# Ledger of designs, part 1: VHH binders against Serine/threonine-protein kinase mug51 (mug51)

Every score and structure here is a prediction.

Target 1, 306 residues: Serine/threonine-protein kinase mug51 (mug51), of Schizosaccharomyces pombe (q9p7q6)
Amino acid sequence: MPALLKINKKKNGQTKIDRLFSKRRKTSLAIEKNHSKASMCTGQSPLNIISYNVPPLIVLRNKTIRNSIEVLVEEMFRDIQMRQQTNVLVAQCPRMIVETQLIGLFQSNYTSVAEELEQSIRTGDIRRLYLNRSDKFCGESCLILRPEFDKLFTYYLCKFKDQEHIYTLIFKLHKLLIENPLPSYTSEELKFNWEERRLLISMGFLILAGTDSYGISLPNLGIFTHILRNSRNDLSNYLKKRPYREVIESSLYNRNVSVACKKKNEAFFGWKFRLCDAIGAGLVDSFMTTCGRAFRLTKKGLEMKF
Positions, changes and structure headers below are counted from each chain's first letter, unless a header gives other numbers; Kabat numbers aren't used for antibody chains.
F, E and O are the ipSAE of ESMFold2-Fast, ESMFold2 and OpenDDE, as the mean of both directions, binder to target and target to binder. V2 is 0.75 times the mean of E and O plus 0.25 times the DockQ between their complexes.
Where letters were taken out, [cut] stands.
Atom coordinates printed by the task and the answers are left out, and those that the model quotes come from them; centres of patches stay.

## First folded at step 1 (VHH)

Design c3
Fold by OpenDDE, look of step 6:
Structure c3 (fold): chain B 306 residues (1-306), chain A 123 residues (1-123)
Amino acid sequence: as target 1 above (306 residues)
Amino acid sequence: EVQLVESGGGLVQPGGSLTLSCAASGFTFSYYDLAWYRQAPGKKRELVAGITYGGDTVYMDSVKGRFTISRDNAKNSVYLQMNSLRAEDTAVYYCATDLGYSSSWYEGYFDLWGQGTLVTVSS
């Protein structure tokens, strides 16, 4: 009988995701209040909101966390790959998601996903990665499937094969991660000395997540971050041009399709991937109108400088 | 060929009216935002008015209530109706569009420009 690892429900159990949702509930209430006020002041009627319950952006056949990541990854470059022959950035970009994209994907039905995600991380099926804090990007956690993660590690092992010390260090780290999959590691759990840890940090494999808490990262995640930032900026900038900072999805989509056909040299994520990201990150709210799904730039989206 | 062509500029007296036109070709006009910019002698180019593909409009403060931007998708044209013209409105007026996914009204995002049309307000 495999010992059902008692997920120790630490009491203060609001997962970062729960906190994000709770904040969103407050923002949605604020939006409701603001809609009532905005209709009074500017004589221009905002989009006729019929519901804040928005259907999922992506229909999942199997509502597992793994399938969710797989589908999102498939959407990552779907629109772009069909149009662009050889984008080096696309080729080099890790196949992963931002954790908050799950919020965008599941929206109000996210509560069941958090527990499953934790379990998947603990089993090693999914790896949580932390993006290096660059001055330009507030550290977001990413999710990558085990096979993709291992592929990337193998690449780095091959790259450093002639540097015995570094190879051994990376190999030891990879082995540790396979044998003991955790969302984060203490110094004791890592079993690396200070110099080794420092080296791994400098190489981009570890990040400091807190006092004696290390997160796992990978080198060259900057490509992903760059594309993501551009995606967020593009959407935000567009919405800022509108008086109500709102747009119907169909209109936005059509514009993007048209532009994507013309701009062959810029790397962008697929449309659904971008929307999930924007919603999950709290930059954009989604709602239903008589004309279909619509999006609105949030206060957070307005204030964020990418 | 992808292009914008302005017309309608000229000499007008203070308090007069003028309508600028911009004809677009070579792209799906209805999908893109359009803007009028102006550049006075010795000054930087500035946004005068913008109109989104959806018909939302923006104006610089100095022209609010006097200028009106509009578009006709069937004619692939954008217009700037200028009323109550002032000497300070003297400039070369440019039509512009952003052929990117999306952008702000920042000049740097506009990648297609017309040749401009001169508007002179002089008594």
Scores: ipSAE 0.006, ipTM 0.292, lowest interface PAE 10.7, mean pLDDT 81
Fold by ESMFold2, look of step 6:
Structure c3 (fold): chain B 306 residues (1-306), chain A 123 residues (1-123)
Amino acid sequence: as target 1 above (306 residues)
Amino acid sequence: EVQLVESGGGLVQPGGSLTLSCAASGFTFSYYDLAWYRQAPGKKRELVAGITYGGDTVYMDSVKGRFTISRDNAKNSVYLQMNSLRAEDTAVYYCATDLGYSSSWYEGYFDLWGQGTLVTVSS
């Protein structure tokens, strides 16, 4: 039975006050217009491109895969936790990344990182998770560190503690994943009969990826996919409306709190997380300009819907 | 079955020592941050000490230098060594983990707590 302390983070009065402050900030920005450098680089003319060789979005002193995932997870909520109400997002969103963000993070060095990643998956230090097709991320996978993955399994064990059949099945699956970590499993490797495998698929713990190939997932990853979809749609729509479909990085810093973002029940990931995702998914390209790093919507980014 | 079970509480004299233990079952607790909380009669529950899955520790100010939290991942256990005990340390001590995650399409979440062990410091 569930016990003891539950934290309620909803504060209705703060949400209304935040909307009032957002409206005031919009008015203040409009009235303080001048010929500053930021004003000159707002996209009134095409950006002056210096180079397509750009520095990394995040400078890593420790370039191990584990640290890279930890740093990206730190960026998930950086802007939101400090400037916005994050009660639902923080409490309920699993801490994981989209695998292709590593392409955005490591760029030309990704091939050596890919080898380390596969080894870490085989040791079980990192788990690759597959998103359901119903989550509209066909063919994409996520990476989660072992401690976070195991916390999620413990949650489901607690949830089903009074349903012995379900509890036992989840427990056996978790034990198998810890003791025999693999990138994916055949039916022989899973050691479950077909009825058990179908039940695990229906609950969302397994994804059938081929004729006899099972990927690992978790039930209701929808919180993560919802926020990720919102992040991609916001950036794509914002860039589509600009004259050259480009923006300097500094102009993005305040968008998460802009009055144009008036969806009460929506939140955005932090910008470095968002940009690594957008680059890795092929939605934007990056380049250097006289005003700093900038991004431009790709043809793929123009045509994708989420 | 997923649970935390505390032990080691009892009656001690001021200046004495106790070691509390918390045993985890039904899950691999080495992947979790663990904490000891306490609740004195008529007071709100408060954090005493915490230990991350990586071994980093935190202590409330009044117990720094007197209490030590540690973990033994091979035994699925966390310990609180309490030295130089004072009357104000009298409380029910709980071990807990913050699961921090729910399968939410729901608002709530489940947190895992032990049932507590009583520590009484009295002359």
Scores: ipSAE 0.000, ipTM 0.245, lowest interface PAE 14.2, mean pLDDT 74
Fold by ESMFold2-Fast, scan of step 5:
Structure c3 (fold): chain B 306 residues (1-306), chain A 123 residues (1-123)
Amino acid sequence: as target 1 above (306 residues)
Amino acid sequence: EVQLVESGGGLVQPGGSLTLSCAASGFTFSYYDLAWYRQAPGKKRELVAGITYGGDTVYMDSVKGRFTISRDNAKNSVYLQMNSLRAEDTAVYYCATDLGYSSSWYEGYFDLWGQGTLVTVSS
């Protein structure tokens, strides 16, 4: 069995994952403030840095957590849908984000958004899902909006409609999660017996987070994590081959670059989604130049294996 | 039409080897996880080995070190190489895939199954 994520909760409902994300954000900001200056804005020299105070990668009309997740989800498929309209893997991918995308989107303004996020989790408007099959994503969580969360449960209820005991188990779980939205659950809070909990774990609806502590997951999260891993690896490999591991933003949205860098049968998320993720994860630094916004692979990004 | 077709089963003596093959058609093979399940007479069906579309593998404890699952995306095929076979490996072996991408080896998610191939291990 692969190792399961051990979740430690804080007084305010924060998890070990939330602490990791907060610490990562502070580290990214510290790196930004102390970054060494570059030279001329050319392909032959390091880019000339004017400022680390960059405008948002995605301009939001409403800066609410819900709208931010919706916009990131739409951006997630922009490039992929244009290139691979028949790709069933993209069609089956859950519509969700990792918290690093929010960190990268809001950067220094993330603290206020984090408070709204915790409130939305408490009301059940947003659910935090935990990844249990990837050691490379150990400690990371996904965020999903309530309508999409319900849609995925409806899919599995339909799939098991002719298997009464499985259907009943999934139905009871979904009802419980709607009526009592918590970041994690004890066996007493779940009200399932040991055999039922083991079955839900094997089916991918629960993860064991500690002694009598269960996190919520969904069976099809592996699609999202695979595409995210491919997306991060593609971005890292592209930047490793650039002069000074730097690129100006306008170069990334050139269709020829996007198509040429990818294997024909692999799925990758859209550039803005990937950049929000990479910035929030500390893999890429963003800065302003005389030629516009630019990105540079960090030491952390250079050393990452995906 | 989407289908999986198994081959390679047969009679083998304890300690012997067999390679099972599963040929897929009607879907984009390289995008899907594939699994080998087996069912012995009077027993429940159990997962033997699985391989993700990314190439990661899983094995049941009793076959680790003896069986190897592999895939060839160019040939739309998945294989199970079985070494050091034991009498308790006697079963009908099924190739299966989850067209719904559940990222779980729970058998109820697997909605496309082959017809099975019989493996008999006896002297």
Scores: ipSAE 0.368, ipTM 0.740, lowest interface PAE 3.4, mean pLDDT 78

## First folded at step 5 (VHH; from c3 with D33M)

Design s5
Fold by ESMFold2, look of step 6:
Structure s5 (fold): chain B 306 residues (1-306), chain A 123 residues (1-123)
Amino acid sequence: as target 1 above (306 residues)
Amino acid sequence: EVQLVESGGGLVQPGGSLTLSCAASGFTFSYYMLAWYRQAPGKKRELVAGITYGGDTVYMDSVKGRFTISRDNAKNSVYLQMNSLRAEDTAVYYCATDLGYSSSWYEGYFDLWGQGTLVTVSS
């Protein structure tokens, strides 16, 4: 919507004026009462959209894919008020991103970095992990940096140190992934027999992506997807209750999400992480208004439930 | 002291019902996935039902429609409602949790186990 018209909601029989951004007064008759920016910012009327050219949620000087993932990971838990119990979930959550958050972060500039991403995956510096669930995350993948990926393998090796068969299997898999990184593997490339592959699938290290194609996963992805589902549902439900399903950015940041944590000890990601996800997943649109950056629930966001 | 304590086992006739309870002490259920496993004599331990920290449930095929897992985080408890009991349901039932926060029902991830409660289904 490149050309915007002001929307004025009458409280009486007279027109409203946007006091903060009125460069031109539009009047057919004398205006007796001003219904200002405060009325628009409270959600009583549709926001006055001035541009769909939106500044990035996070401004990056270092636009490498590694740095982009690191910056998003830093936002995962930045501004959540936490209870002590949710602190434990935060500590145990793998540090990774949903791949489509890069679309939310780079927006129109995403194509300029997509080749670097694929090259980093081929070198093993970044690992693509696959969500194998019919839980509304189907078709989504996650990205994890090698140090965090290796840390998780070390944890599972320690956990199974007294079970030689299991330990050896995990050790061989980790060594293979370090020495011969690929986006996915055939059974010949894995060099495990069927029984070993079946066990790795049951443990959550492998997923079957085709007739002879195996993707890589992690046993603890459920923590990440749980918090992701909570974060998406919270935003979607909040927007559904608003008369135009839209909100200014500052209002989101001022909302007390800790109330949801009190109810079920639920955790949520930080706002910039959540908004990059919501934009990348197509759940909200972003635009500039006279009240600042705003978001509006899409048809997909209205119709989906997690 | 961190532990799980099962209760509610006993002798029941075929077709009967029984409710198993599992109470946590020394930690809260809110952050953990919880499961009921069972083991009949001479058999491998098997997953009966599980519930994630997000509330999603899983059931083994033979108990679907007959058993219901639920959690009450306020009471630090998980329950297994067992209906239409059959002789093959006779086993020791264990409550278990994964303190490592795995998203897998692989038995090897479950760190904390109760002592078990015996369920016997016989005429």
Scores: ipSAE 0.337, ipTM 0.722, lowest interface PAE 3.7, mean pLDDT 79
Fold by OpenDDE, look of step 8:
Structure s5 (fold): chain B 306 residues (1-306), chain A 123 residues (1-123)
Amino acid sequence: as target 1 above (306 residues)
Amino acid sequence: EVQLVESGGGLVQPGGSLTLSCAASGFTFSYYMLAWYRQAPGKKRELVAGITYGGDTVYMDSVKGRFTISRDNAKNSVYLQMNSLRAEDTAVYYCATDLGYSSSWYEGYFDLWGQGTLVTVSS
């Protein structure tokens, strides 16, 4: 009688993203209770909430994940006043999104999006990138379209063209990633020795995601995360100064993004992109009022220190 | 001209302190990460400290708690405050940045280097 090896279903596979969604349901109920106490002090009443079902911030002609990423990337730079000095930073910024921004875009319809995303990753059309743990973005992932991903690899190949060993290593990695699009790789799947893997980690192409599990990253993600951090901080700081930590969308859009930024020269990104990011990250909630769509700083947004 | 120029090197006694400066020109300083490297005689060049766009810092283990990297964007300068200097800290110190896409501390990404400044720690 062959001993049925009880495949211990490792419960731990709920992606941090799933945990973010489960926690959101509980925090929305808690915020309703605390708003009753804060209304007593200033003669101003909070915005009248009509609904928490909010239409998407961006209307997509094609509701594919690919198109969503393209539109979000476009929105990253839409409201930026391009100064000569800003051009370099913009040029260096990776054309990618944070995966949670899809939540901001689709809001309550994220389940259907997740399946499509998984398929797109498996086909190699979209690459999931892991962020470095040193960043306050621990647990978040980025999404990049394959053409942009390939462009970046080409850049690095050119950069290291005179270093045969590094060139060969990057080339081999790029080839592997194209031929075998996976969200993560084992050491066996990577077919790199320990030294090579270590080098790729130091170079920023690989991240250790677990025991013998490697995520893919890119060396230039630091600039993206820096800009995103600043963006989140700016929005949070702005909302903190508002009555009841809320703002009407139209009022927000009428403000120059540069005015909201502490560093005028680093006024990244566009408002819609920032909002999708903040909503997806759970820093901001969206709701409908008699005056239109509004946003409110969440407890997480308030407590977040960048 | 795009350049980095180090200064502040010299002879110092063990336990002493020294501040290195690196002045940048020809590029938008605030948009780039900066690093200090050092090369001792007969040794490979190694990362000493790095500072990101946002001011996050990284240090090699042997200098943690003794060295401090900082930047002044208004002066287009990066500094390395070195305290409790040891004989093993004797090296040529280089300021470096990557004008490309990388935010990695891997040496191979750094394409702009200063000429270096010599730090000698001796009794």
Scores: ipSAE 0.169, ipTM 0.599, lowest interface PAE 1.9, mean pLDDT 82

## First folded at step 8 (VHH; from s5 with S30R Y101F S104T)

Design k3
Fold by ESMFold2, look of step 9:
Structure k3 (fold): chain B 306 residues (1-306), chain A 123 residues (1-123)
Amino acid sequence: as target 1 above (306 residues)
Amino acid sequence: EVQLVESGGGLVQPGGSLTLSCAASGFTFRYYMLAWYRQAPGKKRELVAGITYGGDTVYMDSVKGRFTISRDNAKNSVYLQMNSLRAEDTAVYYCATDLGFSSTWYEGYFDLWGQGTLVTVSS
């Protein structure tokens, strides 16, 4: 066990005077207004904050937790984000979300949704997965829907079909997780001996979370955390270089073109997925401005190294 | 054809240094984790050091502080710098990668192996 924890916005005189005054004032004010608006929208001056109550990044017709996860997963890999060189990494990445993305999506309404999430975990409809502490995401958990979870187990069962001992171990684990879904397990609840638990940890299916407390994981979560780290690092570095560490939403969406030219071998999540993550993880704040929705790097986002 | 080719093994005296190299061909190394394993005569093969596609590293306890793993994605290569060598470091060293994208150091996931390079530490 200890070795695994080391992994690492009228022509009469009277009429003429009034018209000239109105025309001159309107023209002068319009020019000044347009120049001032353009300057604020380019980020050369602090953005004019209208409200901290922002609309959700993704509008949901069906606000159930299951649908919210499905919609976020659909945002993971927009075609604009993908490049040919990264196809294999994207194809192998498990379809899941960071749990705190629900905070970024629902914001102040998250507390009312959290009870539904816990119920869905208890039914086994949603699995909470724990990241290895060596992934530099300590305290992060992920959510995966049961169909994707089962697909991944089927993949590993097929991979080890000719290794009876390993196959049986993975099969027993999967069966237990389906029949007795829990947030975490004791050794008694798992019904595996110490050697079997050590093997499952080394294979990436279990994480030791405390004294006699095991969390569930998957062997390929490192793909997900790699792309997540790239996505967070790109956003943080971009914002660090801007005046006031803030940016208008549309400027972020345009960034994908320049990133594709400079970082052709790197994979990134789609922007709506990335922004829900950044807000939920406390890396950026969102707010409304006269130029639209904007984001600002928090102190946590400035100090966090990804 | 995908393959890994080790080089840099040889005979060295205790306290000496040696650099092992592993070159990948037929695939883009950047997207894969890579490990150095070693096997001494009569002993089980053991993980020495590993590096993820994100650059995170792992070392066995007995080599920590003495060995350094690094990667050069432009050259499609990984290196193992071995300093302060001891007689117990004598082994055949293997370079291995996990083409299946498992993100653990479980040996059973590593499906592409080099032929191995012998490192002998003796006076």
Scores: ipSAE 0.471, ipTM 0.769, lowest interface PAE 2.2, mean pLDDT 80
Fold by OpenDDE, look of step 9:
Parts: structure tokens; C-alpha cells; sequence
Structure k3 (fold): chain B 306 residues (1-306), chain A 123 residues (1-123)
């Protein structure tokens, strides 16, 4: 089980939280100093971000949620053949997971993981991203590691370097998020006026999650949600066609993901990535058989239309 | 060559209908969102309609129920069916896409534009 962060331990008269805030301020200052360099278009493209090699891990259930996210992200691109067929989509897909995948991964142990996740969000190590309503995934969230998140912001800063107003706005938001990492923000916490918030929403950096509640988002989540939708749909359709709506895990892994997809050219995510999501979303259950682990379509999965 | 080419513009009477077409080339069309923008004389360019990767659509309020955006991936084309045209619909219509990784309808993300096609609604 992942160890919960002991936040209240004092060292040299400072709490761990105090030290974290100090570190955040230092990071913020460092970013400010480096932004002069960022203006030189040194931001990495999303393609470059995705090309980062994560060391392969054999076990999905790791001791930390960070490691679990890393493994899941790796599993996102596991099928090489699929990657080749969908190179453009790969380039457009951020290195993030759906929060449901943690549910699927940890199952009965998710409570402990959820607590750790909350701490990680509040410490700024992990960012929660909210999906737009237009993506038909209202209420779902994605998780991205801070370094990857910051890289994306750097990219956008570079992209808008010649637009002083937009650049300043994005910079201010990024600074705020670094200094005060929260799962959601009130208007007071954001410290943006109405026009600024409106612009940030239009640009895809903010989402109105409720009355005076704003979630953080990114402008490139649409393609991810599209692929996710297709993934869920394809998996469901595949299982619907199987006897008893079941499949043996080993049998599934031996098949190209594209075989299970209605549109071969739109298949993207690896099986483990898809299954974690589906389990977490309650669309698929896992169970053991004499032949190994198996998956079956749930009633929810059967009834759900994508 | 990466390009968008609009067609179908012209003169129509109020209440009339027109279909605009945009042909894309030079990129994998199915992986990109598409939008129609318009710019009337003396006005700022505005989003008219958009269609996502999966075929989800968005419309400006003034054209809802009158205009329909659609795409044909096999033909690398996006269409704007305009019904019940009004004088205020007079504008140059542009097809646009974001060749980057953005999935929002912010104009600043769109980096590929057609040359535009003029639609004039007049009695």
C-alpha cells in the first residue's frame, strides 16, 4: 500500500507544508527567471513530450501513485503497431491518465490511493485536469504529473510569446498553479477578473465546474477524450460479441487492439490502459478462471452508449 | 501541400440556402478538428461552427438551427449547410483547422486557413 505523506512533521521549526510552500515559491521564482529564455521558443512540442521514454515497469500496482501513473502512461503506448498507424494522434495526446484508471488498478485498495492522490495534488506533484462538458465526459478527470504539465505550459507560453496579453495571462495562471496547487479554485483563489477568466476558459485552461468553482484543464484534452470514448466503445462492442461477454486476458493480449476496434485506424490505447479505465469506470469486471484472469462486460457496460 | 480550399460562396436572397465546401489536402484529415469562421465587413472574425474529431458540433447562437456543419473524412472535406440565410450572414467564410494538438475553439489555435469564400445575402 502506498505510504501516506506525513505532512505535519516539523523540521527546524518548519512544518512539511511550510517547506513545500517555500519550495513552491522558489520554483516560481526560478520559472520567472527562466521565462526570459522561454521567449526564445525553447518550449518542447507535445510530440517531444510524448517521445519521452519511461523505464518499463513490469507491475502496474506500484507502491506510489506516481509510479502507477508512469506505468499507465507507458501502457498507453504499448502497442507499437497501433502507434505507427496513429502517429498524428500520438503526437496530439498528452501524457496523462484518467482518474478511473487508478480505481481500476487498485480496486478495493483505492481508498488509500485516493488519500495519497489528494495529498499529491495539494503538494503540486500531480495535477487534476477536468474534462470539458462538450467532450461528453462531464465529471471525469485526468491526472498528469507536474513535470509534464509544466512542459505543456511552457509550450503554450512559447506559442503565445508574441501576444503579450495572452502570454502574461498564461504565465500568471501557471505561477498561481505552482504556488497554490489545488484540485479546484474559486474566483477569489484564482485572482483573475471576469474577462481574464472568460478568456482562459475559451482558451481551454479553465473549466467552470460549478458555482464559482473552476477546474484546471488543457486545450488539448479533446483528442484524448475522443480516443478514450472510442476505446470504451470498442471494448464494449468487442465483449458484446463474445460468448458470455467474457474474454481471457491472455487471449486479449495476444490480439492486436485494432482487431477489437470497429475503426482500425482510430485504435490507440494499449489493452492494459483500456482495461484499467473500463474497470474503473465500471464497464468491465475482472475475475479469475482456471485459464487465468478474465474480463466480462457489466450491466453498465452493456447499457452505456458512447 | 498543406491547404484548405473553400468553395460554394455566392449571392443568395434572404431565406435562401447555400452549401459551402472546404477541401483539405496535405494532412491526415480525420485527426483534426475543423471550423468555419466568418468575417463581415468592418467586423471581427467570428466562429460560426465547429466539428470535432469525433463529429461533435458547435455553433454560434445566431446560426443554431439554420446552419449545419458536417465532415466527410473519405473526401477530406468539411461542409457548411446554410439555410434561412439573412442579410447579417453576409461575410467571407473561412475554413480553418488546428494542425497542432489543441482541441478548443479559440481562434488563436487555428494555424491553417483557407482563402475564404464570399457569401452575400441580398434582395
Amino acid sequence: as target 1 above (306 residues)
Amino acid sequence: EVQLVESGGGLVQPGGSLTLSCAASGFTFRYYMLAWYRQAPGKKRELVAGITYGGDTVYMDSVKGRFTISRDNAKNSVYLQMNSLRAEDTAVYYCATDLGFSSTWYEGYFDLWGQGTLVTVSS
Scores: ipSAE 0.030, ipTM 0.420, lowest interface PAE 3.1, mean pLDDT 78

